# Miniprotein binders against a7ua95r516to809, part 58

Target 1, 294 residues: a7ua95r516to809
Amino acid sequence: ASLSLLSISDLVPDLQFIFFWMSNAIEILYFIQQKSPAYMQTIELMDDKAGSKESLLSATISANEEAMTILEEVIMYTFQQCVYYITKTLYVVLPGLLDCNPFGTEPSSEQCRRAAGVCVCAVCVMPEAVRRVVSVFQTTSDLLQQYQVHSEIQSQMFAYLFFFTNVSLFNQLIDKGPARGWFQRSRVLQIQASVKILLDWAKGAGHNHLAQKFFAKFCSTVTILASPPQQLSQMSWKALCAEHPSLKPVQLHRILTQYQLMAELGPLPIWQPSSEDEAYIYRTVDLLESFENH
Key: E = the ipSAE of ESMFold2; O = the ipSAE of OpenDDE; V2 = 0.75 times the mean of E and O plus 0.25 times the DockQ between their complexes.

## First folded at step 5 (miniprotein)

Design P35 (at its last look DockQ between E and O 0.02; V2 from the best seeds 0.00; counts 0 for: pae O 12.9 > 1.5, placed apart)
Fold by ESMFold2, look of step 5:
Structure P35 (fold): chain B 294 residues (1-294), chain A 85 residues (1-85)
Amino acid sequence: as target 1 above (294 residues)
Amino acid sequence: DTYIVIIWIKGPEEAIRKLAEEAIRIAEEMGAKVEEVVIEEKDGEFTVYIIITGLTKEQAEELARRIEELAKKYGLEVRVLIEPI
């Protein structure tokens, strides 16, 4: 059996087991942290006839520290295992976002048909490729709430998933984009619409702030690529760097090079990197993002 | 705030050119700016994207409604994306 072919729904039983233990470890850690001061204070009030109070205090401190260490390790490993399985399913479905056409997607209901010709804040019809990605996020959210995972851990989980999504989409676009035709003007507009649908889901799910933070590099890339030529050509290199701080100089330079080519703005470079940035625009190590960075 | 409108039109060349010309005229009479027109041809079928800025929310919604009416007149498939800048 190939793990890379599994949908998120196929992994739910295993994820339920992992979330159950992660949630329990978090709750036990919380109780130790909240109950330990009171228990140690009752030991302090205990009558000390043979020095037993000092020995009991020392043993209690040691047991608490050992238990907290073990629980933190369990939380870390269960969290990492959840991320591993969930991101494996994301890896399979994410490339479809770069190939789909949300403008040509057929409305699925009468209400969606009425909205399909007019989009006030979002495209109302979700392409199958976008739906597959949203399904991974929604299933994860449902499981986290079902097992009452602490809200801080839920936020960390989605921060990781959005980070993974950002890196995967950015790297594929930069690395495969020229060969796949993803920098063509029509394709970039289609990608922009798909990203809009995904961001609308994140906002509706209460993750807008995490999405704004962790999708920043990919969103900046799409925003630049989708910009009309007359608008973008009026912006200097310094202005673009300031507008898009998530992009490294080598990344911005590569994006602008592809933009100028596909918008047919001529061979003379429009955007001149600053003297300081010139040292960094050819660092190929910095072009693609690492999945291990935070 | 002002809004960006992306009009996506698909169909036969003659009908698309007529609708695109009228869409540009309507945008200009609203005081909006047509920033870009992207044309794609595949096997004789045309797809056009029209990017328009400088609209209020109400103007963008009115533009979309008028474009949908024109699409029915010309038998064209149309989608409109409206987003705040």
Scores: ipSAE 0.413, ipTM 0.822, lowest interface PAE 2.9, mean pLDDT 83
Fold by OpenDDE base, look of step 5:
Structure P35 (fold): chain B 294 residues (1-294), chain A 85 residues (1-85)
Amino acid sequence: as target 1 above (294 residues)
Amino acid sequence: DTYIVIIWIKGPEEAIRKLAEEAIRIAEEMGAKVEEVVIEEKDGEFTVYIIITGLTKEQAEELARRIEELAKKYGLEVRVLIEPI
């Protein structure tokens, strides 16, 4: 079977088509919403001598409602298709982020897509694995801007993509981290640095609030794992819960248990869950995040 | 529960293409769907990413094992991620 070899760039034409229709549908919807009241008022001011005013008004209302419903369906459908294609691309590149060594001197030969010639922008100096992830977000941003998609829809798109990224990275780290050595201090520090580069990009792109909100679980996990044993061993369960409210009790308990094993600390009474949380630490169904809970 | 399997292969072009073809064949024989295959080249090194869906946990683990064995035979670097979807 011929391998259909797809590059990330091969998705751009399809995405362009979808973004075009999404943007147009939004523009038409807003036009109808803004003009409909004035149009109805114009009909209401018409001389009723023909007895057709009420029927014309009713027909106009019904036609506008139908048009708006269809446009909302088009917007929803096109939004879902964009998310589908972009998240597939993220699935491919996200694993590389956890294995990335951002302190390595790998020369970035890749030029910034926005620059003619040699660019020294933050994207060009990024480690390859981080750059691949950023490239997905940057491509999305560029398409949204190119087609002048409404700012609210742009925010919703990035909210979902950051949510998806957080769930994916968090689940991979919790499930595979111990086996892959991602809980080793040196590897944790690499992950922390890589995530910081991504967050710095998000800040520069104007998405700082969304990034901080939706990456909270993954960032909290990495922060705990990056903490020195001397510092973390002094923090109580209650203090850790308060400092990391994005983590469920079962998640925090798993992280601390794996940290304890990796750091060879032995049992720490100070990390024992409260009596209130004790029942929740055994809820393994709550350990991994769901992609459906957005 | 269905699982997604993401395969990363790094090495010489001919070797990675051969392993990718074998990986896809194995996945298809298991009744899986190959969602995407991406090849990247940088500085003469090639990387292949394969996304596979529609597997059980046991099938995903077996696929991973077989690919890792093949990768070892070809002297290639491989990473396999298995996640529930």
Scores: ipSAE 0.000, ipTM 0.202, lowest interface PAE 12.9, mean pLDDT 84
ESMFold2 (binder alone), look of step 5: mean pLDDT 81; pTM 0.767

Design P36 (at its last look DockQ between E and O 0.01; V2 from the best seeds 0.00; counts 0 for: pae O 12.1 > 1.5, placed apart)
Fold by OpenDDE base, look of step 5:
Structure P36 (fold): chain B 294 residues (1-294), chain A 85 residues (1-85)
Amino acid sequence: as target 1 above (294 residues)
Amino acid sequence: DTYLVIIWIKGPEEAIRKLAEEAIRIAEEMGAKVEEVVIEEKDGEFYVYIIITGLTKEQAEELARRIEELAKKYGLEVRVIIYEI
């Protein structure tokens, strides 16, 4: 199948199966954890005349430990599979977000999944490229809610998905941005608007804190690039570091260097890294974000 | 502590297949489980997704390193996602 044809909707049947088992395993695990102490206490209160009390206690402990281990494996496996399918879909749709022009697109004729008729909700009026990204997150949210997945697991899922999205968008912008013209002011403004729509959705979905945390690096990059030359040229390296703490020195330096080239400003002494940061701006290994260890 | 490793490879069909095979072999040699391998085409470019489970942190990092080195050798684009489960 072509990656271009892969939609989150195509994965829903498989995801439903996985979410079903994940939710059930979590519920059973929680039940065992909550009830196990009461069961043990009940056994402990049994009359000693039943010479089987110690054996029963030992057997119950062993059975609970085994059951919990199996359930944890199921939860881990199902979580992994969900992450795989969802991130695969995100990978396909995320590049479209950087190329999106949110100012020139008519509202989509696509119906909201929640509406029986013509819907004018925020999702239905989104540009197609933004809607595709939002659709992945919305589908994930709807499935997590449908199967009543524990809130902690929901938070972990969204944390990872936002992390993945930020890393993917940031790396693409830094690596390919100059060549694709994404550092041009007009294009930056389009990207900024598209990201704002995504963040507004995340806020409406109750994920505002996670979105702000995990998109900080990409948002900082876009904010700098969207700044007028007259304003940005008045900001020192130290001021920019303080305002954008999510950016590593090498990242900020790259962004500013590319901004200078794009805006034809030439070298600005005010943007020269501090002596403390000077060694770090050459650490090209730290330029792109890793998908490891968030 | 088990880690999920997702490998994404982009490039010419022959090269990505070769790297995918090597990735799978390395993972299996580490005692990992290969959950899925998907090869897809888009606009004349080929993509491979590999999901691997049952790795320790150190194994996941080592797998990533080895795949990145191989990808560099073959001139392929690669992304490796390591997630603690």
Scores: ipSAE 0.006, ipTM 0.176, lowest interface PAE 12.1, mean pLDDT 83
Fold by ESMFold2, look of step 5:
Structure P36 (fold): chain B 294 residues (1-294), chain A 85 residues (1-85)
Amino acid sequence: as target 1 above (294 residues)
Amino acid sequence: DTYLVIIWIKGPEEAIRKLAEEAIRIAEEMGAKVEEVVIEEKDGEFYVYIIITGLTKEQAEELARRIEELAKKYGLEVRVIIYEI
């Protein structure tokens, strides 16, 4: 009865139907927007001797406005439904990314050469946990291409998906990290490697700018936790805030507190919040991110 | 098409740093991007993780071969994993 049964492949038939209607609505809306002026011009050139020209023009404007309103509603609804179903599948596969160990992955014994101290593969597949996330994104991209959805809508959809991914991973790391041992140094390094593999896929898929923008909070968190203790302990609170502007003061404070605990650097706070930030480090309502911020 | 290389190194801190510096130099000679270098200490043992992108298949395999030679030179435990991306 687990959500692990919810996969993107099970949703493809329903998504195809939704993308079909979304793409058609977009094409019809574009046609009306491009051709409406020409039709209005033909009405304006009509002989007004019979006295109906103004009534026809008004009715035509009203009909076009109603048609455009309906089409915009269809586009909005279908977009929301696509995002809803796709993010449900992302929610199922994203936790595996936090448990992934790409350093010890052995995709195939016959594809990898191993010797004393060296493992070299001619070709390795992505770690399975990363591949499952990529499969959701790739399936989405394939559907958008199959139905020739306008590139601006494609970018907006991936912005939503990357935003959702960032919020989900960040919230899970902050909320479940202590209990799951995800703040352990070796674990953080594994998470960092998995995220780098995912981000490199996003770059190769043409989404680098969106990934850089929308993964910033999660990536900043992982970068801080993966930093060498000697290097990080020499950085001031102000410098860390400046290097990680995506993190709210309460979030940065929580991360640094967990880092100090994991590195066994003693109970005395190493990083002193600025006087301005000190008022905000205890706002626990701001610790986790909202999915409604998009 | 393009490849990502992950290098894991374990051993004494001085030797690890030397191997990591040489690995970075080799990657940059190939025009690759060194995304991250992380040094970890656990129970008196040192670990280095290096993540490199922007390699062709031939470059990734050559990097791995040169890292193997360096690992033998320094007597270090090394893993090199190549991912096609």
Scores: ipSAE 0.041, ipTM 0.521, lowest interface PAE 6.9, mean pLDDT 79
ESMFold2 (binder alone), look of step 5: mean pLDDT 82; pTM 0.782

Design P37 (at its last look DockQ between E and O 0.02; V2 from the best seeds 0.00; counts 0 for: pae E 14.0 > 1.5, placed apart)
Fold by ESMFold2, look of step 5:
Structure P37 (fold): chain B 294 residues (1-294), chain A 85 residues (1-85)
Amino acid sequence: as target 1 above (294 residues)
Amino acid sequence: DTYEVIIWIKGPEEAIRKLAEEAIRIAEEMGAKVEEVVIEEKDGEFTVWIIITGLTKEQAEELARRIEELAKKYGLEVRVFILEE
């Protein structure tokens, strides 16, 4: 029961119900906002029958305010429920992106399993780990379109899903990376390729701006780790902070430490934190990101 | 639109270097930029990643086709990923 709840396909019936009511609440709110002035004008044209015009006007204003408040709360609640269910599914599938080898032989790639040791793949296929993540995003997009959810709400939904994805991937890379061997050069390049495939989906789905904004921390991390030593070793701490503003000092310091280990470089004087930042690199409470703060 | 091509090659050192050299030459003939070439050795087997940018979709597909032909010529395992920048 609990295992089956985590797949996106198992959640579709619940999501359909939630999207249905969210979309209806948005449409009713829009109707009230667009039609309320006309109804108020009708009241103002009425004769004042024993003072009832003022009472009707007051009651109409109060009812409109109450209705809009309730609808806004329904929209917020249904949005939060959608995000809750979808992110539960993402949490399960996202770690696979870090273990994925998009370049290597996939079990589903029949061209790669041919005998005689020659494996030729002229067509890029989506690795299974990336496909699982894309499936969650694509199902979400399809449901939003099916229920004609307002474009602003669709954008907010994907902004949060990309934020969640970024935090999950970043935290796991930083926290588990040494033990899992994810900082090895070949592994970093594999992670970079998997992320680029995911970003390519986001661009094709019309979410390029959101992806650029909300994947920034993880993408900066992978970009630094994938950078050639000749290029990166010429950049000072100050320049790296400026180039990667999404990274906190403790995060940048940890990434550079892992880079030095990977590249077998000794400490570089130009990577020493400024005196202003020196204390911040030891704030381990700031190392991992919170799922709830952004 | 510009495209990025990532070429992954695995196999014996001599053959892998020949294929990589030809792949780089083809990319440069197309006016593309070779961003990075990474060579890794594990247990006597070599893996090479070549990252190429600045291609049209047609150029990226042509590069992939020519790499497939080279892989057959040298008997090497190759993967080609075509990503929009």
Scores: ipSAE 0.000, ipTM 0.323, lowest interface PAE 14.0, mean pLDDT 79
Fold by OpenDDE base, look of step 5:
Structure P37 (fold): chain B 294 residues (1-294), chain A 85 residues (1-85)
Amino acid sequence: as target 1 above (294 residues)
Amino acid sequence: DTYEVIIWIKGPEEAIRKLAEEAIRIAEEMGAKVEEVVIEEKDGEFTVWIIITGLTKEQAEELARRIEELAKKYGLEVRVFILEE
């Protein structure tokens, strides 16, 4: 068995190739889009001596449309390949985030890529499990910048990666959390701290809005679970729905039910779903998030 | 459709090595490919990631079940992810 470290660093050569083609295809597409009107005008201004003007115009339009179609396919394909490789790496490192104890003195074994020697930057002081997740995102950011990928494509890439991360972490927490003890207050506090470190990085990297939007469901879950019993037991179902709009009724009901069991509170009438939501809390198909709904 | 299984294991070195070896053996017996094995040590605790590809859905589910049972037997923390390739 070849001990291949599936690190994002091992994928960098392949990703570089894909990002190169993606960036070039985008640049060519923009060039065609910007220059096509000028080319058409130039053809229109040519002397129509031989009736060839209409034929040349038609041929040029068709060639541009075909080229643009091919370029769009290349961009889409390369984007999907990047997402595939990066998400594969995220799948490997994300499980460590839920077990991370950020309050422990863990020596950072990895030096900051930006500094020779001992770096005290935010990444270097991160717990290892958080640092690994951040490293995937940082590597992605560095590659996107290196190849000067259009800002819209960069935003779409990070939107998807944050979406994927949220779905993965949320589903793991809901499905395996009770069995793994992640619903225990002490463990929830560790998870909350780890997520905060990740969000702080995202903010520093200029992705604050995307991170807040796409991590909303996971963050809401962690916030509820981290709440003291005395405080949470005073909040009605309606108040919790209003405060955590990213959670579906079935998801909120599941979280509260598990919280009751963990905190030994018993059934709380104040957490009873409204008559409007009562039908929805039994929709177990909506409990876990889908990766397809992006 | 082929499936990928990612196994994460945490615990003492000896127990982790045994479970990892068993996981690899089970995967090979199924005709699956072991793509990667990563072992990390920190403060006397070991963490192992195993990536296995080329499984059917049923094989992936069976592999996951067997690994979880073995992990319980060895007192190890385990996480298994099943992904469509």
Scores: ipSAE 0.000, ipTM 0.214, lowest interface PAE 12.5, mean pLDDT 85
ESMFold2 (binder alone), look of step 5: mean pLDDT 84; pTM 0.803

Design P38 (at its last look DockQ between E and O 0.02; V2 from the best seeds 0.00; counts 0 for: pae E 23.9 > 1.5, placed apart)
Fold by OpenDDE base, look of step 5:
Order: sequence, then structure tokens, then C-alpha cells
Structure P38 (fold): chain B 294 residues (1-294), chain A 85 residues (1-85)
Amino acid sequence: as target 1 above (294 residues)
Amino acid sequence: DTYYVIIWIKGPEEAIRKLAEEAIRIAEEMGAKVEEVTIEEKDGEFTVYIIIEGLTKEQAEELARRIEELAKKYGLEVRVFIEEI
């Protein structure tokens, strides 16, 4: 098989086509919704001597309903296609984020899309692995803006992409973290710093609320793992549950168990689940996040 | 249940290309689909990302094992991620 270079940049032509149709369908749908009442009123004001008024009204209603249904299907389809392509590119770049050392002196190799010449913007000074993830989101944002996609659809797109990113990163960290050494304090701090850069970008892009909401689980996990043993060992199970409500009992229990092993603390009675949570910590089916629960 | 595998390889161009070709071949022999291959160069080091879909759990684990063994043989850095679709 020929090694095909595939990046978000390679998908831009296809994405542009999809975004074009999605935006147009939304605009047409909105137009119909806004103008339909006025058209109906115009028909209603026609002289009753045209025995065709009721028939014309009925036909117009039916035609509008059909058109709206088709447009909604087009919007849904195009949205799903955009999500599919964008998430596919995220699959490729997200693993690099967990291994990123943001404290290394890596020269910025990518030119800022907004500046001619040497740019020192936050994106240009990002570690390469973080920049790749940001590039996917930035490209998505730029396309949504270019095609003037309705703000609600933009919000839904970013909500899903952040959800997807959180699930992907969380699952990888929980499942492979111990084996990959991502639970080591030095590595956790690197991950925390990398995620902070991503969140800072999201804040600058106007997506702070969505980012905070949808990254909560991954951020909570990283926060716990980044905590010094001396501090974390003083926190009870109940306190940790209260501070990290995005984590299920089984998830918190796994994180703490792996933390104990990594930090050589042994079993801590203070981290013992409550009697209420004790049954839930064994629900291994709930350990990893599902992509279907969005 | 279908699985996807993401393979990350870092090293010299010739070595990573060779390993990537072998990885793709193994995946194709398993009846899997190679969805994407990305190659990046920085400061004379090359990185390749490969995404492979349509594997069983057992196939994904076997693919991972083979790639890790080959990477070790070539002295390459490798990371393999196995996820359920």
C-alpha cells in the first residue's frame, strides 16, 4: 500500500464541501421557518372566491414540511460527516499528547496561519504534539467561521469534539497509563501542562465553558495523579468524590489504586470506599467511558 | 467487536518506512483496513502514525506484539494503542 500522508489539512477540501452544504441547508431551513408564517397569512388573505385557497394552503404547508424534513436530514448527515472526518484525525494526533514533554526546547516548526513571518503567538510556541491537536480544532473553527455556520451548530460540533477527546484521552490514560508510565509524577506533570495549553487555547477561542465541561473527567484524573502523596493521602474517599464529581466510583477507585502502587504507599484506609459506593467500585463495565453516551 | 490500532513509530526515515510497510502488510494479511498513514519529519527524525481498523481483539494484540518486536529489532521507538470501536 502507498503510504498516504493524511492530515487535517488533507481533509480540508472535502470538509469545505460538506460545510458548504451544511451551512446552506441551515440557511434555507431558517428562511423557510421565518417566512412560512408570512406566506400562510398571504394565502389566508386571498379572496374566498378562489375555491383553491384551502387547497393552496394545504399544498403549501405540505411542501414546507417536506422541505424542512429534507433539510434537517441534510444538516444531520453533513454534521455527522464532519464529525467523522475530524474525529478520525483526532485519533491520530491525540496519543501524542499523552507523551508530550512541553518543557522541552522544541523549536516551533509551524508557521502561524494568521501571521506572515516568525510568529510568537501561543500556537506557534506550543509543543508539536499539542499544536497538532490544536490544529485540528483551529481548522474546524476556521471552517465553521468561513462558512458562517449557525452558532448553535458550532457549539454542538465543539461539544462533541471535546467529548470525544476527553473519552479518548481518559480511556487511554486509565487503561494504558500504568504500563506506559503515565502515572509517574514527572509524566503526569507533563500531561497536565500539555492539557493546560490545550485548555488555554480553547479559552482563547471562546470555548472555555465547553472545554471545562467536557474535559472535566480527564482533568480530574490528571489533577489527582499530579497531587503530591503527602496531600492526597490526607484526603478521604468522600472528599475526593466531592471534589471530583465527574469520576464514577469505579474510576476513582482505579486511579487511587494505581496511585498507591506507583507511590508505594500501600493500602490507605482513608481511601476506602463508602458502604454506598462499595458495590459500584466493582462495576468494571463503567471504568472506561463510552463514545455512545453523548 | 471491532478494534482499531494506532501505531506510532519514531526514528530514521529508512527504518520507520520499512517498519511502517511491514505493519501495513501484517494488517492487510489479517484482513484489516489501513485508514491513515501520517509521516512527519522534524530535525532529521521521522515519525509515522498509522491507524488500522477492522481487527478483532486478538488480531489487534497480535499486531501490536509483532510491531513491538520489529521495532525492537530495528532500534525504533514504538507505541501501539488498541481501542474498541
Scores: ipSAE 0.000, ipTM 0.211, lowest interface PAE 12.3, mean pLDDT 84
Fold by ESMFold2, look of step 5:
Structure P38 (fold): chain B 294 residues (1-294), chain A 85 residues (1-85)
Amino acid sequence: as target 1 above (294 residues)
Amino acid sequence: DTYYVIIWIKGPEEAIRKLAEEAIRIAEEMGAKVEEVTIEEKDGEFTVYIIIEGLTKEQAEELARRIEELAKKYGLEVRVFIEEI
């Protein structure tokens, strides 16, 4: 019962309320910004017989300033409320991506079944764990469109949601991966396939640039872990840093350590950190990402 | 003044569609405009959001009452939000 209260569908009434007022506040703010100069010009053209022109101008300036301050606060707080509730549902569903087996799904439509007996399109073969995450993003997108929220605010919303997703997945993989067996080759390939389906959704929804930007750290991690041992063992520490600039030295070192353990490779001299990076590979304060530094 | 009514309904597909259709008929009987209908599925469970505009205060309250009674009759989870324009 309590877990069902954390689903995005259970939160839609509250989100509709919040989006309604956020959208209205944005429209009123734009009206004031767009129309205020014209209204101020009409005051300037008034007959100033009793000095009412100066009093009306002063009152208009004060009213605009108060209204804009209130509206900006409403927009900020409603945005924060939306993000808070949406990310709570994301936090619940995101770990499932790390446990998911996308290769065991059946085609969801006759079109996909007829093509090859195995669906290869993202929509037709979407594992339940991926579908739960996509449902959060799609519901958010539908609500933003439903209330005609300004496109800049929509972009800011998805930038934060993708940032949150990246931090959550990366931190859980790094922190819990050894205990959960997520670094095994078969599991990494399953994770890679599940993430690809999610990225395909983001591309189709018009958020490809935001997803590429904000998923970089997690995607780099999965790319390294999914690399064949023969290929990865040929790449030096310097080359890996250059190919994966989103990873801090402590993070890259930890990922390579886990790779060595699961691939049953001994320490490789080619993966020894450079002398300038050696000082940073044990900084555990830098290992996990913060949700606050975006 | 006019009012918005936002209806959130959760439950099995056929029951939720039937309640949504009844809610729309009641709103149109009152002369209101159905602004949006959004349907979602999760684990075979459906959620519908309906936004209705152009109601008086009394009409919005009556719509909410009728929807709540209907939802209880069908055993559906419903929330109705009434907002003044």
Scores: ipSAE 0.000, ipTM 0.070, lowest interface PAE 23.9, mean pLDDT 77
ESMFold2 (binder alone), look of step 5: mean pLDDT 81; pTM 0.756

Design T10 (at its last look DockQ between E and O 0.91; V2 from the best seeds 0.00; counts 0 for: SAP 75.404 > 70)
Fold by OpenDDE base, look of step 5:
Structure T10 (fold): chain B 294 residues (1-294), chain A 83 residues (1-83)
Amino acid sequence: as target 1 above (294 residues)
Amino acid sequence: DPKEVVEELLREAERLLEEARKALEEGDFERAILEALQAIIEIARAMLKALKYGTDPEVWEKLLEILIKAAEILLRAEEELKK
């Protein structure tokens, strides 16, 4: 099947299997960790019958450490597999978010209307492209809750998924944005509205802090591009760097250069990089974000 | 064959579980804990290999059963040691 047709719904059975075993491994790991101090202390307090105590204690400590280590490997492997499958589905649906017109009367998804009547839930009124992205996150959340996965693991998973989403959207916008007209004010406003819907969902799902942290680069880029020329042309390079600390100098310079071309602005001395940043604005290797840092 | 390795680990885990059960019945709670932990080690190894290479549904059911029983032995042994 072409990767283009893979929906999150198609992966649910595989994900359920992996989440089941991940949850079981986490549960037993925490169980061992909680019980370990109690039984080790008890063994330590036992009468030393013929030197057997030290050997039994040592063997129990070693077995406990080995059990925890292997269980952690199971958890890590299952976590990586979940992330791998979920990010594949995100990779397919994320480009649609940049092309989405949330102000258009796209017919609300017939499926949600048919099943629950006039559901005026925030998801039912979402543009289809946004709904597809939200559906991946919602399905992930529902599975994590269904299998009662520990809250720390849930937070780590959403942190990575938001990171991946930010990198993907940012890189696409920077690389393809000029050619696709995504730097045009009308298109930027559409993107901004679509991202706001996603962020509102993340807030409603309890992930507001993670979303604000990991979407910072993409949100900063969209905020700059959405700014009126009259306003943005009054902001110095230093002011923009201070307001958008998530952007590297080369990224900010690229955004401003493309904004200038799109808005047909003449050279703006106020946007000239500082002497400190001047060496960095030409580091094209730092222009796009890497997936390797997580 | 990865499947053969999973089955071998499963058999070893079953053996260790039975020893843990006997130790628990005999009132040797410290030994029951050790052998239950060793059973969990073999099950976790089997799970990791099965997750990577696949195994039969019946093997997955047995892995879960042994894991649950080993945890129950740990719980009971720990409760008895507190008395």
Scores: ipSAE 0.791, ipTM 0.947, lowest interface PAE 0.5, mean pLDDT 91
Fold by ESMFold2, look of step 5:
Structure T10 (fold): chain B 294 residues (1-294), chain A 83 residues (1-83)
Amino acid sequence: as target 1 above (294 residues)
Amino acid sequence: DPKEVVEELLREAERLLEEARKALEEGDFERAILEALQAIIEIARAMLKALKYGTDPEVWEKLLEILIKAAEILLRAEEELKK
């Protein structure tokens, strides 16, 4: 079957199976963890009238540790399988965020933006591209709740999904942005509005801290690109680095270069990298983010 | 024989579960805890292999049944020791 036809709904039965067994492994692991101090202490305090106390205690310690170890392996494996299925669907739908127009038609979006900013126009309508991404996140959240997966594991799952989303969007913007016209100001404002809708979903779902942490690089990029030229041209390289610590020097340099091209600005002395950063602005190996950096 | 390995681990877990049940009935709660933990180890190993290699639906049903029963014996024995 073609991956272009893959949706999160098609994967729900497989995800239900994996979440079921992950949840059972988690519940047993936490039960053992909660109870082990009590029964270990009780065994340690029992009378050794048959001379078997140390053998029983040693065997129980060993069994307890081995049980927790193998249950942790089950949890890790099922977690990785869930992430594999979910990110495959996410990979398919994420590129649409960079092409969508949450403001409607191009002329209407410009007029609405200028007349009232982004608050009173169609920015509150969820575009299809955003809806597809939210559907993946919402379906994941619903399944985690349905199977009563421990909240810590739910947070780790969304931390990875937000990390994956950030890397995918950032890399596509940097790699394909010039050819796709994504650095044009009207497109940047559309992208900013679409990301706002995702962030609002994450906040309403109780994941605001995770979204703020793991979307920081992409959000910083869009914030810089969306800034008015008069405002941005007054900010030094040092000030921009301090305001956007998630961006590596090579990444900030590339973003500012694209900004200069689209705003038709020449090189600005105030954007000259600091002495410390100048060695890093040409490290092309650091330009794109790794999906393995989590 | 990946399915045979899962089924062998399942049979060992069943044996350990029976031993844990007998220990619980005899009032040997310390041994019941140990043997319930050992059953959980074998069933968790079987689950991991079954997740990796697949197995039949009826084997999954048995894996779940034994897991639940071993956890219940562990709980009951721990509660009796607290008395």
Scores: ipSAE 0.764, ipTM 0.948, lowest interface PAE 0.5, mean pLDDT 84
ESMFold2 (binder alone), look of step 5: mean pLDDT 84; pTM 0.801

